# Ledger of designs, part 22: VH-VL binders against q3z8e7

Target 1, 156 residues: q3z8e7
Amino acid sequence: MVEKIPMTASGYKKLEDELSTLKVKRIDVIEEMRLAAMDKDMRENAPYHAAKEQRGQIEGRIKEIEHELKYADVSEYTDTNTSKVNMGSTVKLRDPKNGECCTYTLVSPKEIEPLKGKISASSPIGKAVFNRNKGEQIEIEVPSGTLQYIIEDISF
Short names: E, the ipSAE of ESMFold2; O, the ipSAE of OpenDDE; V2, 0.75 times the mean of E and O plus 0.25 times the DockQ between their complexes.

## First folded at step 11 (VH-VL; framework fv_denrakibart)

Design R3 (at its last look DockQ between E and O 0.02; V2 from the best seeds 0.00; counts 0 for: pae E 16.8 > 2, placed apart)
Fold by OpenDDE, look of step 11:
Structure R3 (fold): chain C 156 residues (1-156), chain A 122 residues (1-122), chain B 113 residues (1-113)
Amino acid sequence: as target 1 above (156 residues)
Amino acid sequence: EVQLVQSGAEVKKPGESLKISCKGSGYSFTHYWIGWVRQMPGKGLEWMGIIYPRDSDTRYSPSFQGQVTISADKSISTAYLQWSSLKASDTAMYYCARHKLYFTEYSYFDYWGQGTLVTVSS
Amino acid sequence: DIVMTQSPDSLAVSLGERATINCKSSQSVLYSSRDKNYLAWYQQKPGQPPKLLIYYASTRESGVPDRFSGSGSGTDFTLTISSLQAEDVAVYYCQQYYSTPYTFGQGTKVEIK
């Protein structure tokens, strides 16, 4: 079972708006493809290929958003985008023991890129930092023990 | 459910004209390219051409250009393949098939008709 | 035109054994921008129309058993049946849909040894 994705009400609305926009854009791009296909041999039709690629990207993003909306959890969160960790936030965590810092960006499950610090809001770290304030100390349980971090900075 | 239903088997003589049909159902007929594929007895598949029913944009294989006519009637979700003058060499199974994608480029056949056997003999 | 050449023309494999069919295109069917190969595999059983098995060289069509897999890139492609079943007896065709006219391989007949 897929874990719920914590987000603010405003974040949820933004996703809905983006989805709506993308659906319209998809129609436009499809039309562009159609028009491009009429003008030149498709094998050498750069505009057609570009539009086709764009369509793929749009469709991919639509699927991501639909996934986020489907598994969204907004019941326990308020619109605190400026002061608290939220979806899309970049969080700087400092280890109080050794002073080392790590930076993570909270993203949707489909956008996870661990090597770039992009983690799910539903991940252990994501859950620990979500809706937290700058300066708060968080604890994360890992197989090797309990990790402690201070939220040093929050940005978008 | 997507279905392509083709017209029945044909037995003809050389010189006769013929028009076979392929009716699509279970999907938006006007938004998918329909292709025709020839398979001579005991031989492989040959791509003949495709048509976009919405505007009847048609593309032929060079091998079949001028040899056959592909058309469509979108009002009844039907594509056609026709000959003005049949040859013995036209004896084959003819399949209609739907392209998965909306455009000719980068399109593969995902659904196929049951085939129409055309026999041309004196 | 892009010429598709399959090998072998005929293949006899024991039940439960691996069947491998190769397909070579005269030019690349890789669309670099998408990093996808526009290559499909079809199965045709006697007296039946072709059935789509694989598209984009390696994506299995819905309902196709896991024993069927496609691989390759550029000009060299392979259809693999990991464990041949009795119902797999058929002629298999590769097809490029990179550019018109779309062309098929000559087909490979797979039989049980």
Scores: ipSAE 0.000, ipTM 0.564, lowest interface PAE 11.0, mean pLDDT 87
Fold by ESMFold2, look of step 11:
Structure R3 (fold): chain C 156 residues (1-156), chain A 122 residues (1-122), chain B 113 residues (1-113)
Amino acid sequence: as target 1 above (156 residues)
Amino acid sequence: EVQLVQSGAEVKKPGESLKISCKGSGYSFTHYWIGWVRQMPGKGLEWMGIIYPRDSDTRYSPSFQGQVTISADKSISTAYLQWSSLKASDTAMYYCARHKLYFTEYSYFDYWGQGTLVTVSS
Amino acid sequence: DIVMTQSPDSLAVSLGERATINCKSSQSVLYSSRDKNYLAWYQQKPGQPPKLLIYYASTRESGVPDRFSGSGSGTDFTLTISSLQAEDVAVYYCQQYYSTPYTFGQGTKVEIK
């Protein structure tokens, strides 16, 4: 079974819009291939091969989008509980061993930037902090073991 | 508590520049789209555009594209509406408002600023 | 651009009577994949910013009295005030948020007759 792909309503609509555009462009590039194939110059057919490559790229992207739409798990997010970690929250984690802090922001999959602390709710850190309160101690399971942190602050 | 606080009323002359502000508090400012709406004296509401403060992705109404600049400074939770050269026809009330939904541009406005009256007269 | 047309432009209704405001879009605002109409209603009282009443055509915002209801789908929408109160004197706007620019209707002024 394929794991569901979390996305917002806006993410879903953007994919639908791109899919519609690509399907129109696919029609155009198939016609370009047909016209190029009618040219019986056997020496070379660069227009045909260029259109064929372009079609491959379009078909590949269409397959990706159709997969994402098929397995999308669309949620409406709202700021109805500002005391708990939720999508869009910035969470400050304190290492109880040395008191050092690190900061993460829960973002949509399209906005993930791990080196800047922008993580998904499905990441190990994201799963551990989601729906938690300030002051809770959390455990983060990683391949190399278990890490422990305290939620020092939650901001929105 | 979510609040949008706008800068005070402005009286200007044609050709002058102006930048008005909208400061958000009580929510995660950088992850909600914020928009600007114009209301000319005695007229209805006009959607001007929206901005996503985290990356400054902006969308303008065609009627306002090139006429104003929408920007944000996420470090101080503030959005801006700016004119490089005001016209008398820019006389209006200007509201900022935020989208209710996280991250999405496809939303309606749940919280509104108090409005900034801009008067442009010679 | 999607044009939003409200009717009537103004409406005078006796206290306790029903007020009905129509909004028509130049194209459908139904996002069929989620079965949602991207249509909102706002109330604007004199000297105040607009206030959200209804979203997704028929969903009432928290704190909005039960006498306000929204209905319709696709291109034709209705805001109904089942029993007009004195505090309901305002201008009412519909807005689509299906496609930018997120246009408003021209407004409907509701007054007590």
Scores: ipSAE 0.000, ipTM 0.520, lowest interface PAE 16.8, mean pLDDT 84
ESMFold2 (binder alone), look of step 11: mean pLDDT 93; pTM 0.952

Design R4 (at its last look DockQ between E and O 0.02; V2 from the best seeds 0.00; counts 0 for: pae E 14.2 > 2, placed apart)
Fold by ESMFold2, look of step 11:
Structure R4 (fold): chain C 156 residues (1-156), chain A 122 residues (1-122), chain B 113 residues (1-113)
Amino acid sequence: as target 1 above (156 residues)
Amino acid sequence: EVQLVQSGAEVKKPGESLKISCKGSGYSFTHYWIGWVRQMPGKGLEWMGIIYPRDSDTRYSPSFQGQVTISADKSISTAYLQWSSLKASDTAMYYCARHKLYFTESSYFDYWGQGTLVTVSS
Amino acid sequence: DIVMTQSPDSLAVSLGERATINCKSSQSVLYSYRDKNYLAWYQQKPGQPPKLLIYWASTRESGVPDRFSGSGSGTDFTLTISSLQAEDVAVYYCQQYYSTPYTFGQGTKVEIK
């Protein structure tokens, strides 16, 4: 049995981009092997063996990425554009009184960085925005009272 | 097998120029970043910079920017570290090393040269 | 620049006992989308170039004995030698490769007690 590989949608896309790049680089390495194999002056073909090793590294990484993409579990971890805030979303909140904006990203507990705006879904802000749509007005309870914001934008 | 072979030890005076070399073999030289690392006598390792030989994309540590030149000649699978005017404080062991990750600059070093000892004294 | 700080500067351990080396980065080296820490460990024996031991914080390089292990995440990392051997006498360095310059720690010298 092959285990699921949990990842975000942005992680999935990064693997797809890496795969595309590796397939291009594979072409270069295969040509290098071909050119090295045409060197009739060598008793031992060190350039051919070096290129063969590098092709092996590229092919191995391609195979790893294809396996990861095939068994990826992205349905619980999305950062693509949606109508609703979820895990991995970046939300822009606008204060309707003065038009000032602030930005937060919903992350797992191990990834929390409050000074960078990376907060949990369990935080006061996270609870207020989770599963909400762009344009909704939300309320956040703080020690000084209730703050009101409008969800200006949702991105991943 | 992968090898990085560096040029021999150098004894120089302050103000002289120097170019040391690192020749790669046993792999596709142009597709891996090559880095230089300084180790002053009795001290730790200092990352100096890296170069991608295929297009000469070169990145320097701010501490070494403008003080050395990193270059490569991909036609002979060789990277270089060069000073236009050596200082006594440049006395150190200099290593070249290869990034393991084929296509990315953010990597660790899997193969190291034997080192080139540079001694600068008046 | 991300500053890498190792502790202790030197360590004396009896043969067959556990050696523990700590490395702390001034910023997180975790890229969270893959849960990957951009951290490596090297061993340098006297008169030799450094040798790669661990990458991605916990992955052993091929040919490295299984008594070497790496752990930690974010800013706090540990290299453990579970049963110190005579050939493990060396200076050990951590390195981050998250952002340039790819800085090293100052090193930890491991000796037999």
Scores: ipSAE 0.000, ipTM 0.494, lowest interface PAE 14.2, mean pLDDT 83
Fold by OpenDDE, look of step 11:
Structure R4 (fold): chain C 156 residues (1-156), chain A 122 residues (1-122), chain B 113 residues (1-113)
Amino acid sequence: as target 1 above (156 residues)
Amino acid sequence: EVQLVQSGAEVKKPGESLKISCKGSGYSFTHYWIGWVRQMPGKGLEWMGIIYPRDSDTRYSPSFQGQVTISADKSISTAYLQWSSLKASDTAMYYCARHKLYFTESSYFDYWGQGTLVTVSS
Amino acid sequence: DIVMTQSPDSLAVSLGERATINCKSSQSVLYSYRDKNYLAWYQQKPGQPPKLLIYWASTRESGVPDRFSGSGSGTDFTLTISSLQAEDVAVYYCQQYYSTPYTFGQGTKVEIK
C-alpha cells in the first residue's frame, strides 16, 4: 500500500488546474517545436531546442501531478467554527498581551507559502495549534522565549 | 549511477576502417542525446556531433560531416563513431558524452566517457 | 558557426588567489524567451575527461566547489575561481550550445605561480 500524500482541498484543486494547464501547454509547445522545425535556422537554434526542453519539463511535471492526485489524502471538512484545527484549517491567533492577531493556514509541506501564512502542520506553530479548539491558549517556544496565543477562530 | 564506458585504445594504419563504441548505463539511454568530442594531442576539445538514440537523429559539425559516421544501437545502449578510411590526422582522443537535459538537443555535457585513444600511423 | 574565444590562453596564479578566465562568443548565446545563456564551462585535468562545472552561464553543477562561479551574458562570459587550490590546475573550456555546431573555446590553462 502506497503512502497517501496529505493535502488540502484547495491544494488538490490547484493541482488539477495546473494539470489542465500543462496539458494545454504541452500541445502548444509541441506546435511550437513543429513551427520551429520548419525554419532551418530555427531548427538549429535555441528556440527549437528550448521547446524540446520545455516539453520534457512539462511532461515530467504532469507525471508528478498525476502521481500526487492519485495518492492524495484530502481531509474532508465542514465550514464550522466548532471544528478542531486540522489540515487545511485557517487559524486566527491572538496575542493576549497586546491584542495583535495573526492568521495561519495549515498545509502540506508542498503547499508551504510562508509569506501567505501557509505553514506546515509540522512547524512549531502548526504543532502548537493542531487538534486544538477555538478559545484555547497555546504556547510556542521561540529562541527569544515563549509566545502565548489564543485561538480566536478556526475556518476552512 | 550514470556511466559511459568507451571501447579500448586503437592502433591503426592509414586507410583502415574503425568503429569505436560508447556504452551508457544507469539512465534511460534513448532519451538523452549523446555526443562525440575529439581532442588531438595537446589540443583543445572539438565538438564532432550528437545523436538521439531513440530515433537516431544525428547532427554533425560541418568539420566532421562526411568524415565520420555517428550511430547508435539503443537495444544495447551503445553509441558508435566510425571511420571508413583513417588518416594520420585522425590521431586523437575521442570522448563520448551525454547531454544533461532530457529530450533536449541543445544541451551541455554532464557525463563523459573515459575516452578512446586512436593512433593512426604508417 | 559561433566562434568561442577564451582569454588568456594560459594563466599562472598563486595559491589562494583569484583566477579569472574570459570567454567571448562571436554571437549572442542568450535566448531572450527563456532568459538563459546557453553557455557551459568545463574543467579538464591531465589524463582525464572534461568535467562539467557551470551551465546556463552561472549555475554550478552539483558537487562543484563554491569557489567556482560563472558570470556574464550575451557574448561575454567569465569563469572565476575565487581562491585557487592545487587541485584546480587544469585546462578550462567554455562551450556554447545555442546553435549547432556546439563549439568549444580553445581552452585556458591554469597553473600555479
Scores: ipSAE 0.008, ipTM 0.574, lowest interface PAE 10.1, mean pLDDT 88
ESMFold2 (binder alone), look of step 11: mean pLDDT 93; pTM 0.954

Design R5 (at its last look DockQ between E and O 0.04; V2 from the best seeds 0.00; counts 0 for: pae E 12.6 > 2, placed apart)
Fold by ESMFold2, look of step 11:
Parts: sequence; structure tokens; C-alpha cells
Structure R5 (fold): chain C 156 residues (1-156), chain A 122 residues (1-122), chain B 113 residues (1-113)
Amino acid sequence: as target 1 above (156 residues)
Amino acid sequence: EVQLVQSGAEVKKPGESLKISCKGSGYSFTHYWIGWVRQMPGKGLEWMGIIYPRDSDTRYSPSFQGQVTISADKSISTAYLQWSSLKASDTAMYYCARHKLYFTESSYFDYWGQGTLVTVSS
Amino acid sequence: DIVMTQSPDSLAVSLGERATINCKSSQSVLYSSRDKNYLAWYQQKPGQPPKLLIYYASRRESGVPDRFSGSGSGTDFTLTISSLQAEDVAVYYCQQYYSTPYTFGQGTKVEIK
């Protein structure tokens, strides 16, 4: 509600395109239900019941997308001379205790791929790095306590 | 009873045109995607493409894009696969098949036609 | 295109024993928001069209004997015939229907020893 949903401009556009497609499909499923309903034995009308299920799924997805678009916080890539982490940035985090590094890219919710390091800006790691500079020490709250990392590199 | 009945076997020469048919019955034909699948002699199944007969929305495999035309005549509940100029390499069994789920293109095939053998030789 | 790779290409199993067929996709066919794998299995007996056995990776189509089962998720899938019957001699194909083109595996021929 009050909390915005971070996403890239490309993520926003993909949601708009999906919404447009779903609204067309909704028209088709409503017509399919109408045509199937011309068979007056509704108990054995498999076409009608399948279309009703599909309509429910389409309506649910439309509601989700409309919510995401309404509360979207679309971040643009800033000029490469900017040292701050933003949407679309790739960050390298170094654990100061052992020197191990992890790399993450901030992406829209629809582009999340955790095994490839693509995370949302609303994730614990994303929140901790957003709008930070190279060289800053950050803290990430996890169930086991507070983890500390240093932003070693930012790329775009 | 859902049925897909295909046109009979064809023997053709290279360069000839051909249009084979798949007639659906026992269900609401226009509300299901219908696909075409090629099986070359002794080979596996190849997805060629699908059509939604209600509005003729057609999706092709890249391997068949521009090589064949998939169409439908919803007034007679019939889907078609056609070539403007056959090649010897088009010799194969061709199946039509119906998606199980209404209007969604992301589905599996629940009913298959009996197949149409197309033989192209000089 | 999503490439579907089956193994083995051919399998000979004694009557009444288990047959196991693997199918691997080049990318995930799991539609995670619906928690469904968009994978189907088909049986094709000689001289016949293919017949649907399994959809959503693990659900049997109506009329398919319970000796047929499917399992797996994401990119790795298995069709199991728990007690092979003479009538199960066929070629078996997996198919993904996640993204067009809805590609098939190359097929696995199952025979009785």
C-alpha cells in the first residue's frame, strides 16, 4: 500500500504488456463461457467449467499487475559517473572477516533470479545497498544476527 | 466423443502444392488451439505450430516458419496444413492434435488425429 | 527454443519390472507463480498416433493405468512404468509446453526383454 514496489523501466513495460494481453484474453474467456452456457446441462458442461477456472486465474493476475503498476517505483539507470547503487546496478560485496565476495544485481520483481544474483531492491541485501557508495560498510539483518559487508565495486 | 479426422494419404511430386485437413467433432472447435506435428519416417515428433481457430492466431516453430501455412475454417470445424511447393524432405506423417485447455496457448495435446502420410517423390 | 533431451534412447526391460525414462530440458519449465511444471509425456505404439499419459509432470490423464507415474521439477523429469506389461512396448516422448515452440524430446523406445 504505502510501500512502493521497486522495478526497472523494462520491468514496468513488461507488466503493462502482460496486462494488455490479459485484458484481451479476458474478453475471449467471457465469450467462451457464453458459448458454452448454450448447453443447458451445466453439470456435464466441461467447456464452461474450464473457462470459469481460466477466468478466475486471469482476473487474479490482472488484479496483481494493477496493484504492482499502481505502487511501482521505477528507477532509471543514472549516468555511469555516479558512484551510488541504483536499480540496474551490479554490486560486489566483500565480507571483511574473510575476504569472500558476493555479486548481486538489483532488478525488478519480475526479473528476480536468485541463483544468478539478481535480487529485488526490497530484499534485505537490496535495501542495505541501495543508494550507497563504493567503499561503504553495510549491515544486513538476518535471523542469525547482523552481517557486515563492504561495497567493493559498483557497475552498471 | 471428441474426434479429429484427417484427410487421406497423399502421393506428390516435388514442386506441387498440397493442403491437408483435420476436421474436429464432438466439442466446441473454435475454442481450442489445434496443432500440427511432423514425424519423419523412423524419427521422433516435431512441433510445427498451433492455431486458435476463433481468430486465426497462429504460432509457428522457427523451423517451419515460412515453409508451411497453418489455417482454419471455423464454419466447418476444420484446420489445414498446406505447402505451396513440396520438397522431397516433406515426406512424413503429419498429425493434428488438440490442446486440452480452452483458449490458452500453453497446453498439452489430449486428442490426436489418425495422421496423414505425405509422400513426395519424383 | 527449449531443447528436450531424453535418456536412454532405447531401453529393454523384463516383463513385470520397472522402466525408467529421463527427460531434461535446457531451461526450467516450472511456472513458479502457479507451482506447475509445464511438461507432458506421450506414448506412441507402432502405427498409432501419440497418446497423452502425463501432464503437469506428474498428473495422469484419465484412463491411464496407475503403473505410469511422472516426477521431477524444473529441468529434470522422470517417467516410471512400475511393472512393465507387454502392451507398454512403445516409444515415449516428453514435451514442454512452457514456451513456444512446444518441443518434444527425441523419444525413448521401450521393449520387453
Scores: ipSAE 0.005, ipTM 0.495, lowest interface PAE 12.6, mean pLDDT 83
Fold by OpenDDE, look of step 11:
Structure R5 (fold): chain C 156 residues (1-156), chain A 122 residues (1-122), chain B 113 residues (1-113)
Amino acid sequence: as target 1 above (156 residues)
Amino acid sequence: EVQLVQSGAEVKKPGESLKISCKGSGYSFTHYWIGWVRQMPGKGLEWMGIIYPRDSDTRYSPSFQGQVTISADKSISTAYLQWSSLKASDTAMYYCARHKLYFTESSYFDYWGQGTLVTVSS
Amino acid sequence: DIVMTQSPDSLAVSLGERATINCKSSQSVLYSSRDKNYLAWYQQKPGQPPKLLIYYASRRESGVPDRFSGSGSGTDFTLTISSLQAEDVAVYYCQQYYSTPYTFGQGTKVEIK
């Protein structure tokens, strides 16, 4: 059984857009190949083969995207305070000791942007907050010890 | 200087055969497709087909497929357009033109012959 | 087959004035990956063979005056003569070379008003 692929709604949309673009590009490349093939000189040289290679790359990527979309697990949007942290959720964590806050968004591995607080659900922070409720205290194990945070807010 | 020189005007009767020529010079004749374009009196341009002189690979417009024969003799840098049996409707100006290689900088007709007028009448 | 349709069929323009000819293809002649439109414009004067003016929709052939310009993309193209000269009286044709059979527009006759 194939596992579901967690991703954000935004990520899912991006994949859809990419897929659409690639399908169009594939048509173009195939047509280019066709034209190149009409030229006896071109069939045996770089332009034709380059187009052929590009077609292969496009087709490969299309297959990957289709697979991801097929098995995508996109969490439903909810703005309720009773919602649990899920893929696509933005969580605000507050340190109960010093009051400092950090904001993170759980995303798929391909969507990770640490500088923007986009982290994997499989990350230490992601694992700690995943499926947790607002107001819940979580613990994060780090090499220097255990960090404690309170989930102050959950949003999508 | 690239030049395409076509054979002279022809006056024929229906049913007769005809072969007109287009001689290229000033460039590598074998490396460029040569096309034929028909222009009936007072009408527009019609793409008939092209030939690659190096190996005589030929492509026809569906409208002209089976109606004419395009050929080439690369040894004398000459392309041909021929009819086995002319019709009155074949009356037109016929141009040969150089078509640059596909999938390259240009795939258009950059040089044209002066045209060959073919008149078919009873 | 890709059908090329020009408009208008005939155009009368005063000397020095702008002449605009449109050409529409039944299918796109744009290669998106190359960002090139496989569209050419020709000028044909009476008793002469066609002369190439524009290729790839907007590239001017060598020796063609600057007053001639091509624009457009996909299915809609335009040939513009910014300032019509007496020697510009001719029939103009668009042509797609995206796919065989290559097809021409029906032509636009440009005359002096």
Scores: ipSAE 0.000, ipTM 0.552, lowest interface PAE 11.1, mean pLDDT 87
ESMFold2 (binder alone), look of step 11: mean pLDDT 93; pTM 0.953

Design R6 (at its last look DockQ between E and O 0.01; V2 from the best seeds 0.00; counts 0 for: pae E 12.6 > 2, placed apart)
Fold by OpenDDE, look of step 11:
Structure R6 (fold): chain C 156 residues (1-156), chain A 122 residues (1-122), chain B 113 residues (1-113)
Amino acid sequence: as target 1 above (156 residues)
Amino acid sequence: EVQLVQSGAEVKKPGESLKISCKGSGYSFTHYWIGWVRQMPGKGLEWMGIIYPRDSDTRYSPSFQGQVTISADKSISTAYLQWSSLKASDTAMYYCARHKYYFTESSYFDYWGQGTLVTVSS
Amino acid sequence: DIVMTQSPDSLAVSLGERATINCKSSQSVLYSSRDKNYLAWYQQKPGQPPKLLIYWASTRESGVPDRFSGSGSGTDFTLTISSLQAEDVAVYYCQQYYSTPYTFGQGTKVEIK
C-alpha cells in the first residue's frame, strides 16, 4: 500500500497554486541566468551563480510539491454536518462547564497554523476528536490534567 | 473541456505488433495519471495499468505485466498501449481513462476515451 | 490483489422500482485515517465507455441523477437506484482504488422487467 499524505482540499489547492507560481518563477530565473550569462564583463558572474542556485532551489521545491500531490489523500467534502471528524474537518468544541467554545480545523502537519486553529490530527485535540460525531463528549489530555469538551459542530 | 480521444479500430493477426493511442486535451496532461482498461467482448472491465505522463511512472496489473507496454509522450499529450506480439485473446475493447486528481496515484477515473476496438484473428 | 465481487450478476427491475447492486471487496478499502472508502461506481451503456457515477463510496458525480446513491463502508458497498428509469439500463461496475491493481467488480447488468 502506498503511503498516503492526508491533506485538506484547500491545502491541496494551495500546493497546486504554489506549484504554478514556482513554475513561472523558474522561467524568470532562467531568463535571469541567460541575461547574466550574456554579461561578458563580469568575471565572477555572481548574478549568474545566484540565479542558478535559485533555480535549483525552485526545482527542488517543485519536486517536493509534486511528490506531496502525487501521494496526497485529499478530502473533497466542502460542507457536511453529519460526517465524522476527519482530516479537513472543522470542529467546534464547547466546554460543558463554562460554555466556552473553540474552533479547530484538522490539517496535515504542513498546514498547521495554531493561531488560526489549524491543528494536526495527531495533536492531542486532533486525536481526541478524530472519528467522533457531533454531540459527543471528548476528553483531551493535557499536562495540567484532562479537559472535557462537547463536539458541538462539524464542518468541512 | 477535458477529452480523451483514442485511435481507431484495429484488425490484426496473431503475432503482429500493435500500438494504440490516447490523446488528452483540455487539461494538463502531464499531471494526471492515465489508465488503460480492457473489456473483452461481452465481459467486464479489467484494470490494466496506469502511467504518470510527467515522468512515465507506470503501474501494471500483475495480469498484464509483461504482456503489454504502457507509455506516454507528454509532448503531444498522448498515452500508448502496445503489444509486441498479439494473440487472439487480445481481442477486446480498450479504454483509456484519466484519474480525477492532480498527481495522485490512488484515484478513480473521471474521464474516459471512446475506446479502441482491437480484433485479432487469423 | 483486492478482489471485487458484485451481486447479483444480473438484475431485472420494473420501471419506477428500486434497484440494488452489491459490491464486496476481499479486504477493506477504508482508509481509517481519513474515514474514506476508496470505492467508485461506474455505469456502462451498450456501445459506450463507462461513466463515473459515485466515488468515495457515496459521493455522486456531477450531473448524476439523485436517484443514484452509494452506501457502505469497509468491504460491503451498495449502489441504489431508487426509481429505475429506462435510460438506466446498463452494466454497473464497482472499483476499488485503495491499492494497485485498482480492480473492478465483474459487473451487474440491470434490465427492465
Scores: ipSAE 0.114, ipTM 0.686, lowest interface PAE 1.9, mean pLDDT 89
Fold by ESMFold2, look of step 11:
Parts: sequence; C-alpha cells; structure tokens
Structure R6 (fold): chain C 156 residues (1-156), chain A 122 residues (1-122), chain B 113 residues (1-113)
Amino acid sequence: as target 1 above (156 residues)
Amino acid sequence: EVQLVQSGAEVKKPGESLKISCKGSGYSFTHYWIGWVRQMPGKGLEWMGIIYPRDSDTRYSPSFQGQVTISADKSISTAYLQWSSLKASDTAMYYCARHKYYFTESSYFDYWGQGTLVTVSS
Amino acid sequence: DIVMTQSPDSLAVSLGERATINCKSSQSVLYSSRDKNYLAWYQQKPGQPPKLLIYWASTRESGVPDRFSGSGSGTDFTLTISSLQAEDVAVYYCQQYYSTPYTFGQGTKVEIK
C-alpha cells in the first residue's frame, strides 16, 4: 500500500488540467520529431534535438502527475471533528509588519503556490498555525527576528 | 501551396481599436507557430511575437507586451493582431509569418503574408 | 535581448560583381553541442514581404540561386552575393532565432552602382 498524497479538490483539478495539456503537447512534439527526422542528418538537426529534450521533460512531468493523481487523497477539511487549523484550512492572519490581514491556505507540498497564498504545513507559518485556534497569537522565529501574527479567522 | 493571406489596409484615428487577420491555408495551420512582424515606414523589421494556434501558447517581445494582443481561431485557420487603443506611432506595415518547424518556437520564418498597412492619423 | 548589427547600411555594387553584407550579434547564437548557428537571412524587394534566403547561417533555402551564400559562426556572419544581378536589388536582413525576442538586423540596402 503506497502512502496517499493529501491534496485539495482545487489541487487535484489543477493536476488534471496540466496532464491533459501535456498529453496534447506530447503528441505535437512526437510529430515534430518525426517531421524533423526527415532531414536525414540527425547530428545537425537542431529542431529534432530541441524537440527530443522537450519530449523528455514532458514525459517526466506526465509520469509525476499520473503518480500523484493515482495516489491522491482529495478532501475538503471541515470543522465537524475539530475547530483547529488543519490541512485544507484557510487562515486569516493579521500581519503586524503592514498592519493588514493576509490569508493563507495549507496545502500539500505538491500544491504549493506562494503567490496565491497556498503554503505547506511544513513552512514556518504553516507550522506555527497548525492545530491552533482562532484568536491565538503566534510567533515565528526567522533569522531577522520574531514575526508575530494573530489568527483572525479559520475557514475550510 | 502554403499561403498566408492578411486582411486589407486600414485607416484609423488615434484611440480606435483594430483587429487584423492572417488566414493560413495549404498546411496544418494549428501545428505551426505564427509570428507578427512590424515594419515602420522606411524602417527595418521588428519581431512582435508568436502564437501556437493549437493551444494558444503566446510569446511576446518585451517591447510589445501589453501593447497588442496576438490570438488565433483555429476553427477558421486564422491568427489575429489586435490593438485596444491605436496611436499615431502604430502606423506601419504588419506581416504575419509562419515558422518552418511546428511546435518549435525557436525557428525562422519560411512563409510570409502579403502585409497589412495600418495608417493612424487625425 | 540579442542585438543584431549589420554593416554597411547601404551598398552599391556593379552588375556581375560580388556583394558582401556583415551581421554581428551581441551574443553568440551558436548552439555548440550541435554546431548550429541560429541565424537566418531574408531578402525584401520594394513593395514585397521578406523572403527567406539562408537558414542555420549557411543553408540555402530551396529555390534560392546558388550565387547567395552564408558563412560565419558565433557572433560574426556574412551574406555573399557572388555575381550581383539586377533582380537582387533589395534590402537584406539577418535574424537570430536563438533567444526570444528573435531580433532582426537593421537592414542593408543593396543597389546597382
């Protein structure tokens, strides 16, 4: 039995969409290799070699995604068993540095998107909020000092 | 025979929108990158960007990023170049051109459209 | 961005004589593991779109007369017209397709002296 990979429904859909796109690109790059091979001189055929490299990257990513989807454990975490931050939770934090609230969602390592606020449970912020309640002040030690946040809200 | 046929010349005023077209025939349109090249009056060629019509993967020159929109409608084998608000400095000849190799973004242009003259003046 | 610089800007050559156009890139366009230069040459006659002449620096496109040849590697390239004909009066452009944006040289006008 292989360890399941926890992810959100959004993360699963993102992987499905990427897989679909990659399979189309794989068809295209295989045909490009075939067309370029008509040039007979493979050693001097830059289009063939570029397509071959791209195919390798596409095949590798496809296999990685297929593995992740095969062993995915897709869930929407709820408040029914606990009122604490857990995987899939969205937390609203008040950032003392800029005085405004910011929002993060705890996701699996494969679903991390920092620019969209999706962070891992193993990140400094993720570790600090995991299993904590609304209203708690959290502190995160970084090389430049201590960061303080207050958990304003938890949603799922 | 591979052909790229562009829409006709345009005379516009500053601030107006415009969408010009490039229709490809005689080859598998959706499998080849199509590029757009600007040539200002009396000037050289400027690479604007390229699109892969099959999936609309689009690459822009930094000089044209955000200034124009490159798109394609693969159901009618047509690529487009579009402005939301024309400037007098957009007065130029615009060419579409096909890459020699499909799916390979790093290529040269083997077939060119006849050009579309866009004139923008008050 | 790779800057492509052609020289001269214009060139007058007697009918039947050799014309030489230089193109210099600001960075190498040689993919050294395959010994391929990502450089093309185009001819543009008045009132016409550009026409492909040479690709991979030295490979002549089908239907292009053998008086056209390309040479050079890395950053320095040359287009040679061995015996200029009246129909060769045009502006000639080099282009790199090594890295986006795929920039062109400023052009070299060739005319009969």
Scores: ipSAE 0.005, ipTM 0.504, lowest interface PAE 12.6, mean pLDDT 83
ESMFold2 (binder alone), look of step 11: mean pLDDT 92; pTM 0.942

